# VHH binders against q86b00r158to499: the designs that were tried, part 8

Target 1, 342 residues: q86b00r158to499
Amino acid sequence: PRNSLQRAIDRLKNKFGISLKGSFEEEFYLIKKGDNNNSSVASLLNSIEKLDHGTFANYHSLDCYGDILEKITNALEEQGLPIEQLLSESGSGQFEITIDYTDIMEACDRHIIVRQTINSIASYNGYIATFIPKPFDGLVGSGCHAHLSLWDTNDSNLTPDANGECGLSLVNQFFIGGLLKHSKSLTALFNTTPNSYKRLKPFYWSGCNVSWGLDNKESFIRIPSSPFSATDGCSNFEIKTIDHTSNPYLAMAGIIHAGFDGIENSIAPPPPTSLFDQSVLNNQLIPSNFEDAIQSLKENHYLCENIGNDISNAFIHVKLAENKILKELSDDDQILKLLELF
Key: E = the ipSAE of ESMFold2; O = the ipSAE of OpenDDE; V2 = 0.75 times the mean of E and O plus 0.25 times the DockQ between their complexes.

## First folded at step 1 (VHH)

Design e07 (framework vhh_7mjh_2; at its last look DockQ between E and O 0.67; V2 from the best seeds 0.00; counts 0 for: pae E 17.9 > 2)
Fold by ESMFold2-Fast, scan of step 1:
Structure e07 (fold): chain B 342 residues (1-342), chain A 123 residues (1-123)
Amino acid sequence: as target 1 above (342 residues)
Amino acid sequence: EVQLVESGGGLVQPGGSLRLSCAASGFTFSSYEMSWVRQAPGKGLEWIGRIYSGGSTSYNPSLKSLVTISRDNSKNTLYLQMNSLRAEDTATYYCARKGVTSYYRTSGSFDYWGQGTTVTVSS
């Protein structure tokens, strides 16, 4: 799939002279292994249940996780990965690490390295790091939001326009128009397990509405505002629905081909949506399950052909088979199986 | 209002060079694909080439060795450099903007044109 992404990058650059830069926000839970948190199934489920019920309340703050977080950040920086941001998230024991933005292929490579580093350092130090989209029914899910920007052949940011809608240039609006047109099909590439769809619900800040807007956490495309947005425009746009079950190269290839369609066909997106417009939120949703998402992808000849028919067919076949197996498991057994994979 | 204003035309001898400019205003120039088109006396329109928002170019194969298109987004200006001019290059030269259509999968054609600048290649 890395070669698929390279082809998408080359297509965008060769046709329009545009390149993509970005970064991922890595959301994950840290679960401390205690005396009873060994490799047994019951022990792991008890650990997860205790975290969900707040039994590990002392471990949910940054202060309580200071030692392990310092080890993770030091390991990332030693590998040449500059950390832009580290935050405590809404979930008990949930954190977010963002690496500084870079060229899109390198951003995807960094995404893989960050996850491997977090898992390895956590495991070595008596923690379980999990990237499962929805490991706890009572707590918020974990995604890997992508922040993206468009650049020209002189390495100038084409994304902002202070006088544009939502502080965005018209070419970036066309890119977003393409993303929204293909949003249902892209969901299949972004969210590849039944568990992914427990996270993707209205009013959970997951971005499942087929819309875009300034600081709208319910929109598929969120435009983050900054203190400089009114004078300089917005520097990037965000896709929130992507989770750690995606292949980042394949997901990003899909994003680039969708945005390419938007630019090539001058697809203006619909008017931006306010978080306070409840009527729009009711009718414009991405698929609520993987089967519907994959059906949208199957019907999207444009995306499948540009990604590569062999790669698209293999993805569809493998992921449908995987989802069938996962759905035969109880919810608890599914979580345990996903802990092995993510 | 959208305006495209060409300049730099005039009389030039065969074999000479000329650089045309197109000053854009009233829209976000950097976001638009721009083209140069010419019309020789008594003939139809001939597309010369385009430059995309990111800076890559595409040319009419019959003219590629003669011309170079560039843009300066900081100045909202489009350029056409012409070398080794021939009498047959005598024409009115227009800059044109690629159109924008509705949300629904419709490709735009040119929606705005300049008034043109005349290039005459003769002794």
Scores: ipSAE 0.000, ipTM 0.435, lowest interface PAE 10.7, mean pLDDT 82
Fold by OpenDDE, look of step 2:
Structure e07 (fold): chain B 342 residues (1-342), chain A 123 residues (1-123)
Amino acid sequence: as target 1 above (342 residues)
Amino acid sequence: EVQLVESGGGLVQPGGSLRLSCAASGFTFSSYEMSWVRQAPGKGLEWIGRIYSGGSTSYNPSLKSLVTISRDNSKNTLYLQMNSLRAEDTATYYCARKGVTSYYRTSGSFDYWGQGTTVTVSS
């Protein structure tokens, strides 16, 4: 998978002189282990310190988990992974860690290291860290939002254009056009479990709408209006649908090849949608289940070929088999199984 | 309004060199793939080469050794350097922008062309 991404990177660079940079927002839950060895999903849920859900980035949440978060932060920094931000994403033990953007390969490497480190530190300190997309039905899901940008050979960001739609350069718009074109297939790479699609629901800011737009959290591609003045354009775009069940290398390889198609063929995206539009949502949604997503990927010869037919086929078969097993389990058993993996 | 204006054409001796320019306006030049195309008298259009937004180039294999395409995005200008010119290189040379593709098309095409500049290679 890592080699596939490298080929994608090389392809983009060699053809267009463009490089992709990015970072992942790592969303996860921390659960304090109780004294009882029989950890049912219900037991785990009960172990989550219920904090006020009314306040985004609740200081109280950070305080309650201060010790473990400090240990996580220290461990990451010791490994050369400086934290850009640590936020309480939701008031129920959910957190988000972001590291500075870097070359896309390194970003993927960091993603793996960050998750492993968090899991390790949590376990050592009597916590369970979970990166499951929707671990609890009543609580907000966890993603790994990808913030991406295009760069030229002079290490200049090509993404922003103050005169472009949504503050983006035309080349980046073409890149996004490619992503939207392949959005159904990409979903299979981004969301690889049935549980993933519990998170991917309309009206939950999960990016289910096949669209792009400024500050549109329902869009597959969100353009953050960010701290940059409107006069400078936007520095990056965000894919909201990616979760931790994805292989980051394959996901990014898919993104690069899809975007490549966009640039190569100058595929303009549809008009941007900045606000949620139900009419658009009803007509243009990403797949609502894994079976539909994987079918889209299977039928996408362009992506499969460029990612690599062997690895694509292997991925498709393995994930189909895994999903079959997971679907045979009860909802609780699925979560327990996923806890072993994520 | 999108405009492409070629310049630099003229009379040149065999073996000589010439640099053509294409001035672009009315669009974000740096974001578009640009191409050079030529048409010899009584012949069809011949693609010379392209340069992508990132600066990478691709050439007609028959002309690769004789031409170099470059761009200056700060000046919104496309260039065609031609060396070792021959009589058969006599043609009108055009710069062209690659157009936008939609979901209804699988590939883009040239959507804007310059007026052309004529190159005559003669003793």
Scores: ipSAE 0.012, ipTM 0.263, lowest interface PAE 9.7, mean pLDDT 88
Fold by ESMFold2, look of step 2:
Structure e07 (fold): chain B 342 residues (1-342), chain A 123 residues (1-123)
Amino acid sequence: as target 1 above (342 residues)
Amino acid sequence: EVQLVESGGGLVQPGGSLRLSCAASGFTFSSYEMSWVRQAPGKGLEWIGRIYSGGSTSYNPSLKSLVTISRDNSKNTLYLQMNSLRAEDTATYYCARKGVTSYYRTSGSFDYWGQGTTVTVSS
């Protein structure tokens, strides 16, 4: 899959003189290993709720996690991974780490290292770190949102245009047009387990609307604004649906080939949408389950051929088999199984 | 609104060099694929080459060794460098913008053209 990404990178660069840079927002839960049996999801959720001290005790949440978070950030910085942000997310016991953007191959490599470091430091200090997309029904899910930008051969950012729609250059709009065209197929690469689709629901800010827009948290493609967007344009765009079940190299190869199609065929995206836009069509959603997503990918001969027919066929067969096994398990047993992987 | 204005044409001797410019206005130049096209007197249009928004180029194979296309996105300007000019390179040279269609229908044609600049290769 890493070689598949390199071919996609080379294809974009050789044809158009465009390079992709990006970073991932790494969302995860920290679960302190409790004094109870941790062989059930209920016991794991109970551990999170006790540490957060409930709603009334939110004032003390930074003290509960401050030591482990400091150890995680120190370990990342010692490995030369420049941290852009560390945030406490909406879910109890949920956090987000974002590394500075870089060339997309390195960004994918960093994504792997960040997950490994968080898992290692958590385990050493009596925690379980989990990247499962929806580990707890009553809590916010975890994604790994990709922030991306397009750059020319002189290493100048092609993404912003203050006079463009949503502050984006037209070439970046074509890239987005390609992403939206292929969004249903890309979902199979981004969201590869039955659990992934428990996160991907309307009004959960997961990005399951096949749309794009300025600061629109419900769109597949979100355009983040800044105080300088009116003067400088918007410097990047965000794909919100990606989760940690994806192989980042394969997911990003798909993204590049989809964006390539958009640029090569000058595909304009539809008009952008607002977060609470009444004109948004509710039936313009990504697939609601893996079987429909993988079927879309199987029928997408363009993506499969460009990623590599052998690797695409292997991915499809392995993930279909894996999903059948997971669906035989109870919801709780799926979570416990996924904890071994994510 | 959209304007493409070529300049730099004129008389050159065989074997000489010439650089043509195309000043773009009324659109976000850096986002568009651009091409150079020429038309010799009494003949049809001949595509010279293209340059993508990211700066990479592709050329008509019969002209590849004679021409170089470049762009300066900060100045909204497209360039055509021509070397080793021959009498048969006498033509009107146009810059052209690749068309865009909405809602995923791609145009295969050029939607805006400049007025052209005439190059005459003669002793």
Scores: ipSAE 0.000, ipTM 0.242, lowest interface PAE 17.9, mean pLDDT 83
ESMFold2 (binder alone), look of step 2: mean pLDDT 82; pTM 0.818

Design e08 (framework vhh_7mjh_2)
Fold by ESMFold2-Fast, scan of step 1:
Structure e08 (fold): chain B 342 residues (1-342), chain A 125 residues (1-125)
Amino acid sequence: as target 1 above (342 residues)
Amino acid sequence: EVQLVESGGGLVQPGGSLRLSCAASGFTFSTYAMSWVRQAPGKGLEWIGRIYSGGTTSYNPSLKSLVTISRDNSKNTLYLQMNSLRAEDTATYYCARGGSYSPTWLHKYYYMDVWGQGTTVTVSS
């Protein structure tokens, strides 16, 4: 899969002189192991409840998570991984770590190292770190948002244009046009388990609409605004639907090939949608389940051929088999199986 | 009390070199990434570079050939070595805890949670 991404990178660079840079927002739960050291869903939920008894975020200030988070961040920094942001996503022990952007291949390598480091440090210190997209009903899901930008061979950011729509250059608009054209097929690469689709719901700010726009949390492509970008345009664009069940190399290869199609064929995206102008009908959605997503991928000969027919066929066969097994399990057993994998 | 105190600023001739220091106190300096940022008179903030707890450095590409960031964890001190100074390098220089590279993503400066009071560098004959 890493070779597939390298081929996509080379294709974009050789044809257009463009490189992709990016970073991932790593969302995860930290769950302290209970007295019984039991890994059942009920035991994990009870552990979360015990840690989050406070009526305000004082558990962070009282070292409830401070020590473990410091150990995680210190281990990442010592490996040369530049932490841009560490936030609490919820009072239920959910966190987000964002690593600074870099060349897309290195960003994917960093994503793997970050997850390994979080798991190892958490485990050593009596915690379970989970990257499952929707580990518990009634709690928010965990994603792996990608922030992406286009660069030229002189290391200049090609993404912004203050005079462009949503502050984006024309080339970036075409890249987005390609992403939206291929969005249903890309969903199969981004969200590879039945559990992924419990997180991907309209009206829950998960990015399910086949649209794009400035600060629009319901759009497949979100353009983050910045108070500092008024004269320069927007520096990056975001895909929020990606979760930790994706192979980052395949996901990014798919993104690059889709964006390449957009640039090569000058595919203009539709007009951007805002939260205020968004249609209540909401009728253009990404697939709501894995079977529909994988069917879209199977029918996308362009994407499969460019990723590589052997790799695409292997992905489709393996993921269909995994989903069949997962769907035969109870919800609780499904979570336990996903904890082994993620 | 968490504090950062810059020193080493002053008047320097064009083409000259200067080394700035930043003394840290009130926190475990060795576990934090540290940054240098500057602000020329009448202009916005410009990120110079960052050094991670492990010693790895990251620089603003437009300044990379002119500066070197280093640290001495035993002395709780951060350094900025500047060479080939020009009049346009006249600015107030700040050290900061944390930080991120971005001359185009200025909002990343807000991930720097502790700043020094600054030291002024003036480049003139």
Scores: ipSAE 0.000, ipTM 0.150, lowest interface PAE 18.1, mean pLDDT 79

Design e09 (framework vhh_7mjh_2)
Fold by ESMFold2-Fast, scan of step 1:
Structure e09 (fold): chain B 342 residues (1-342), chain A 125 residues (1-125)
Amino acid sequence: as target 1 above (342 residues)
Amino acid sequence: EVQLVESGGGLVQPGGSLRLSCAASGFTFSSYWMSWVRQAPGKGLEWIGRIYSSGSTSYNPSLKSLVTISRDNSKNTLYLQMNSLRAEDTATYYCARETRYTYGSSGPLYAFDIWGQGTTVTVSS
């Protein structure tokens, strides 16, 4: 699907002189391998719980993870990947690595290399790194948030406009209008397993409302604000629903074609919603399961044709077959199977 | 496991007062900013306010005169004091954990990553 993304990039550039730049926030768990574990979900969870046992466990666990995190960051930097940020997340043993902005094709290539590097370094050093969207029912899920911005052919950022809604230019608002129009179909490309939908719930800031707004973590499109960028407008927008089961090339191709539709047809997004609005949970939701998401994609002739009918048909066929197999397994066996893949 | 458990909800008469508690476990409570959020039946989420790790607070301007948020780090507990309750304050009340995250030129981002189960407050006679 790398060629599908290249066609989407070329289409946007040739028609409007616009290119997309972005980066991914890589969320993952690190689980220390045990000598006598048989790799059951319970034994993996027990490993995390043992590491974060006491009241001062945060300092102790950070010390325990310090060496492995340093090896991961050194390996990424040696490959020429500039690390923008590394954070300990809310889950026990959960971390996030963000690589600096670049052209969207390179961002997707970097995403693949980052995950491969994290998995390899973790494995070599006695850890399991997992990118499963919801590996443990009692712990926070792992996403693959995308930060995106629009640029012209002279590498000027077209995203901001201080006088625009939410600090965004009109062209970016139209791009978002396209994303919201196609949001249910895009969900099929972003979230491709039954496990993905255990993470996508209201109340958990997963971005499953078909809406957009400033710092609104329930919205499908979140516009990050900055105290220092208010006069210049907003530099990027964020999609939080994407998880590691997506093919990044196919996901980004879908995003570009959806945004293209928005620009070409001047699709204004609805008014932005804020965290203060009582209407947040009354918005339309993205699909709550893969079957509904894939049905939306099947009915979206615009996206399927532009991605490529052969690629779209293959994706739909393969992913429905994979989901059928996964759903025959218990929840725990699904996790163990997904652990081999992610 | 990381967990937030609200308590103290129930039936209260108009004009009454109520104090909600949120018990935190599985993380270093004192290091985190904490918020209260509510949802009235058939309505969306409404942010009430936040308490910083320093103990200072910030409120939704429309609710500032009606509520007070406090914390006791020795007990890993967050509180919401509500006064002069009205029928429109009937809602499920959630405590939520915030984390500060900075990325690119967008500046600091604040996320709610852990939510409690919620506690229901009904204001009626």
Scores: ipSAE 0.000, ipTM 0.137, lowest interface PAE 17.5, mean pLDDT 80

Design e10 (framework vhh_7mjh_2)
Fold by ESMFold2-Fast, scan of step 1:
Structure e10 (fold): chain B 342 residues (1-342), chain A 127 residues (1-127)
Amino acid sequence: as target 1 above (342 residues)
Amino acid sequence: EVQLVESGGGLVQPGGSLRLSCAASGFTFSRYAMSWVRQAPGKGLEWIGRIYTGGSTSYNPSLKSLVTISRDNSKNTLYLQMNSLRAEDTATYYCAKDQVSYYYGSGTYSPKAFDYWGQGTTVTVSS
């Protein structure tokens, strides 16, 4: 899959002189290990809730997680990973780590290292770190948001244009047009388990609408307003639907080939949508389950051929088999199984 | 309740200097990185710089030679020293608190990285 991403990168560079840079926002839960807390989903949830209540929900200190977070960040920095931010998320015991922007291949490599490091340090220190998309029904889900930008061969950011729609250049708008055209097929690469689709719900800020827009958290492509580059336009665009069950190399290869199609064929995206303008929405949603997403990918000969027919066929075969096995388990048993994997 | 109160703004001559202050209350000031952000009339927010809990600083490269950020943890106060002020430095200046006590890295931070902002203090550079 890494070779598939390299081919996508080379294709974009050789044809248009464009490279992709990006970063992932790594969302995860930390669960304190204790007696029996790994035996059921209810016991895991109890461990999170008990710890938070014991601290009187003091959002200004977070002392209950201070030691483990310090060990995680120190381990990441020791491996040469520059941390851009560490945030507490709205979920109890949920955190987000973002690594600085870099070339897209390195961003994917960093994503793998970050997850491995967090899991190892957490485990050694008596915690379970979980990247499951929706581990608890009552709590917010965990995504792997991708922030992306387009660059030229002189290392200049091609993403912004102050005079463009949403502060984006025309070439970036075409790239987004390609992403929206292929959005249903890309969903199969981004969200590969039944659990992924419990997180992907309208009105939960997951990005389920096949649309794009400024700060629109319901859109498949979100354009973050940049408070720090107002005169120059927006510096990046975001895909929120990606979760930790994706193979980042395949996901990014898909993204690059979809965007390439947009640029090559000058595919204009539809007008951007705001959360405040319901009249512009066409109610088009990404697939609500993995089977529909995979069917869209199977029918997308362009993506499958460019990713590589052997790789695409293997992905489809393996993921359909995995989903069949997972669906035979109860929801709680699926979580316990996924906890072994993520 | 968390409060951030900026002060020290006003009218200043081109080429002049000015020091802004931000008085913080309602949280353990010494545990959080703090930033200065400005907004010129009709423009978006522009990040000026950040000071970490240990006193190290990170600045917007465009502004690094013109500004210095410091903090006094005993007074729960954040400072912004500005020198060689230009007409284009006319803006409302805000201090902002990081969302979490552990914050690493450098670069541009989005508003989601801050959970509280002050009301701002206005600086006008003109003759």
Scores: ipSAE 0.000, ipTM 0.165, lowest interface PAE 16.4, mean pLDDT 79

Design e11 (framework vhh_7mjh_2)
Fold by ESMFold2-Fast, scan of step 1:
Structure e11 (fold): chain B 342 residues (1-342), chain A 126 residues (1-126)
Amino acid sequence: as target 1 above (342 residues)
Amino acid sequence: EVQLVESGGGLVQPGGSLRLSCAASGFTFSSHAMSWVRQAPGKGLEWIGRIYSGGSTSYNPSLKSLVTISRDNSKNTLYLQMNSLRAEDTATYYCARLSTKYVYSTGQRTYYFDYWGQGTTVTVSS
């Protein structure tokens, strides 16, 4: 699939002189390994809850999360991966690491390295790091948000235009129009397990509405506003639905081909929506399960042909088979199986 | 709750040296870039410099020869070393946490201050 992404990159560059840059926000849980074998989801959740209660119950001043996070960040920086941000997302052992943006192929390569590093350092230090989209019913899910921007051959950012809608250039608006047109099919590439769809729920800021807008966390495409200047336009756009079950190369190839369609056919996106606009509640939603998502992809001849018919066909068959196996397991057994993979 | 507490200020002779400390609590100190800012009596805020999570530094060019910023992540402490102090260095010195909320496509990390300490005063006089 890396070659598929390269073809998508070349297509966009050769036709329009445009390249894509981006970064991923890596969300994950850190779980302390217990005395017993961690063979149940309840045991794993209990480990997170005990660690949080220990901190607030006046246990030793030792910050167990601080120590492991320091080791992870040092290992990433030693590999030449500049950390933009590290956050605690929900206060329940969930964290987010963002690496500085770069050319989209390198961003995908970095994504793989970041996950490998986090898993290795966590494991060596007595933790389980998990990237499962929805490992615990009562806690927030883990995504892999992508921040993206369009650039020309002179390395100028083509994304912003202060006079454009939502501070975006016309070419970026067309790119988004393509993304929204193909959003249901893209969901199959972004969210490839039954568990992924437990995270993708309306009203949980997961980006399930087929819409776009300024700082709208319910929209498929979110446009982050600048805190310092209202006159500069917006420098990037965000896709929140992507999770760690995606192949980043296929996901980005899909995004590029969808955006290409938008530019080539001058596809205007619908009017942007506000988070507080009641019409958002009635917006079209992305598929609520993998079977519906994959059916949308199967019917999307444009995306399948441009990604490559052999690659698309293999993806569809493999992922349908994997989902069938996973759905035969109880929800808890699915989580335990996914821990082996993510 | 995020807290930043500066210490080490006081009276110092012209030409002397002083090291300020900032004790951080309520967040993962090692993951955040930190900055020092000062304000002389009756004047505006003047940025001194920043130190990134990985330890690299960036300074106000007009102050680069005067100061060194360092950090000790094991102690959750930020430092400002000042040498060859002059009367014009008399100011309240603040440590501040830097937040980067979005990846910016200008090729440079964009920072904003989301938490400030209460400040520590440095007076340079005989």
Scores: ipSAE 0.000, ipTM 0.105, lowest interface PAE 21.7, mean pLDDT 79

Design f01 (framework vhh_7ubx_2)
Fold by ESMFold2-Fast, scan of step 1:
Structure f01 (fold): chain B 342 residues (1-342), chain A 123 residues (1-123)
Amino acid sequence: as target 1 above (342 residues)
Amino acid sequence: QVQLVESGGGLVQPGGSLRLSCAASGFTFSSYAMTWVRQAPGKGPEWIATISSGGSTMRDDSTKGRFTISRDNAKNTLYLQMTSLKPEDTALYYCAKGSRYYDSSGYYPLDYRGPGTQVTVSS
């Protein structure tokens, strides 16, 4: 899959003189383990809730995790992975780590290293780190959001244009048009287990609407607001639906080929939507299950051919088989199985 | 465990009013943003309104003049006051809890929703 990404990078650069830079937002839960706490999903959830209640007024929940978070951040920095931000996220015991921007291949390599480091340090210190998209029914899911920007051969950011829609250049708008055109097929590459689709629900801020817009958490493509005149302000766009069940090289190859199609064919995206504007909220959603997503991918000859027919066919075959096995398990057994894998 | 229980739905004539309630338990209610969402038959879910822990409200423009969101932290209860009801307001209405931590863009993602209460507007 790394070679597939390299081919996508080369294709974009050779045809248009464009390269991608990006970073991933790593969302995960930390679960304190004990002798009896790993036997069931209910026991694991109870452990998270006990840690949260053990800190008075909820403001001190991070104090319970201070030592482990410090060890994780130190280990990442020792590997040359400077942390852009670390924050507590929407669920009890949930955290987000973002690593600095870099070239897209390096960003994918860093993504793998970050997950391995978090898992290793957590495990050694009596925690389970989980990247499962929806490990707990009542709590927010964990994504792997990708922040992306387009650059030219002179290392200039092609993403911004103050006169463009949402402050974006025309070429970036075309790239987004391609992403939205291929969004249903890309979903198969981004979200590869039944559990992934429990996270991808309307009004869970997961980005499952086939739309784009400024600061719009419900859109497949979110444009973060930023000052265009700032020297450190890299304008970028965000894909929110990606989760940790994806192969980052394959997911990113798909993104690049979809964006390439947008640029090559001048595919204008629809008008941007605001989070609270119901008049422009198209009810077009990405697939709600893996089977529909993979069917969209199977029918997308353009993406399959450009990713590589052998790689695409192998992906489709393997993931359909895996999903069939997972769906035969109870919900709790699926979570336990996924804890072994993620 | 987090629990949200909606009530107050039912059959109402066009032009009528209803007040929906959502009883919350299992978390510190006053510390979280709360939201009302509806889903009409054959349609996707539609956001109606959010009220922050501090009492600030955000409302969908299509219902803003007719619907009001409010909260009573002493009772751990969220309310939706609906006036001038129309047949198009027929839907399952459910309340949802916002996350304790907001993300870097300043929004509170939804992390739990209740089972809902049915509102039918018909003569």
Scores: ipSAE 0.000, ipTM 0.257, lowest interface PAE 15.3, mean pLDDT 80

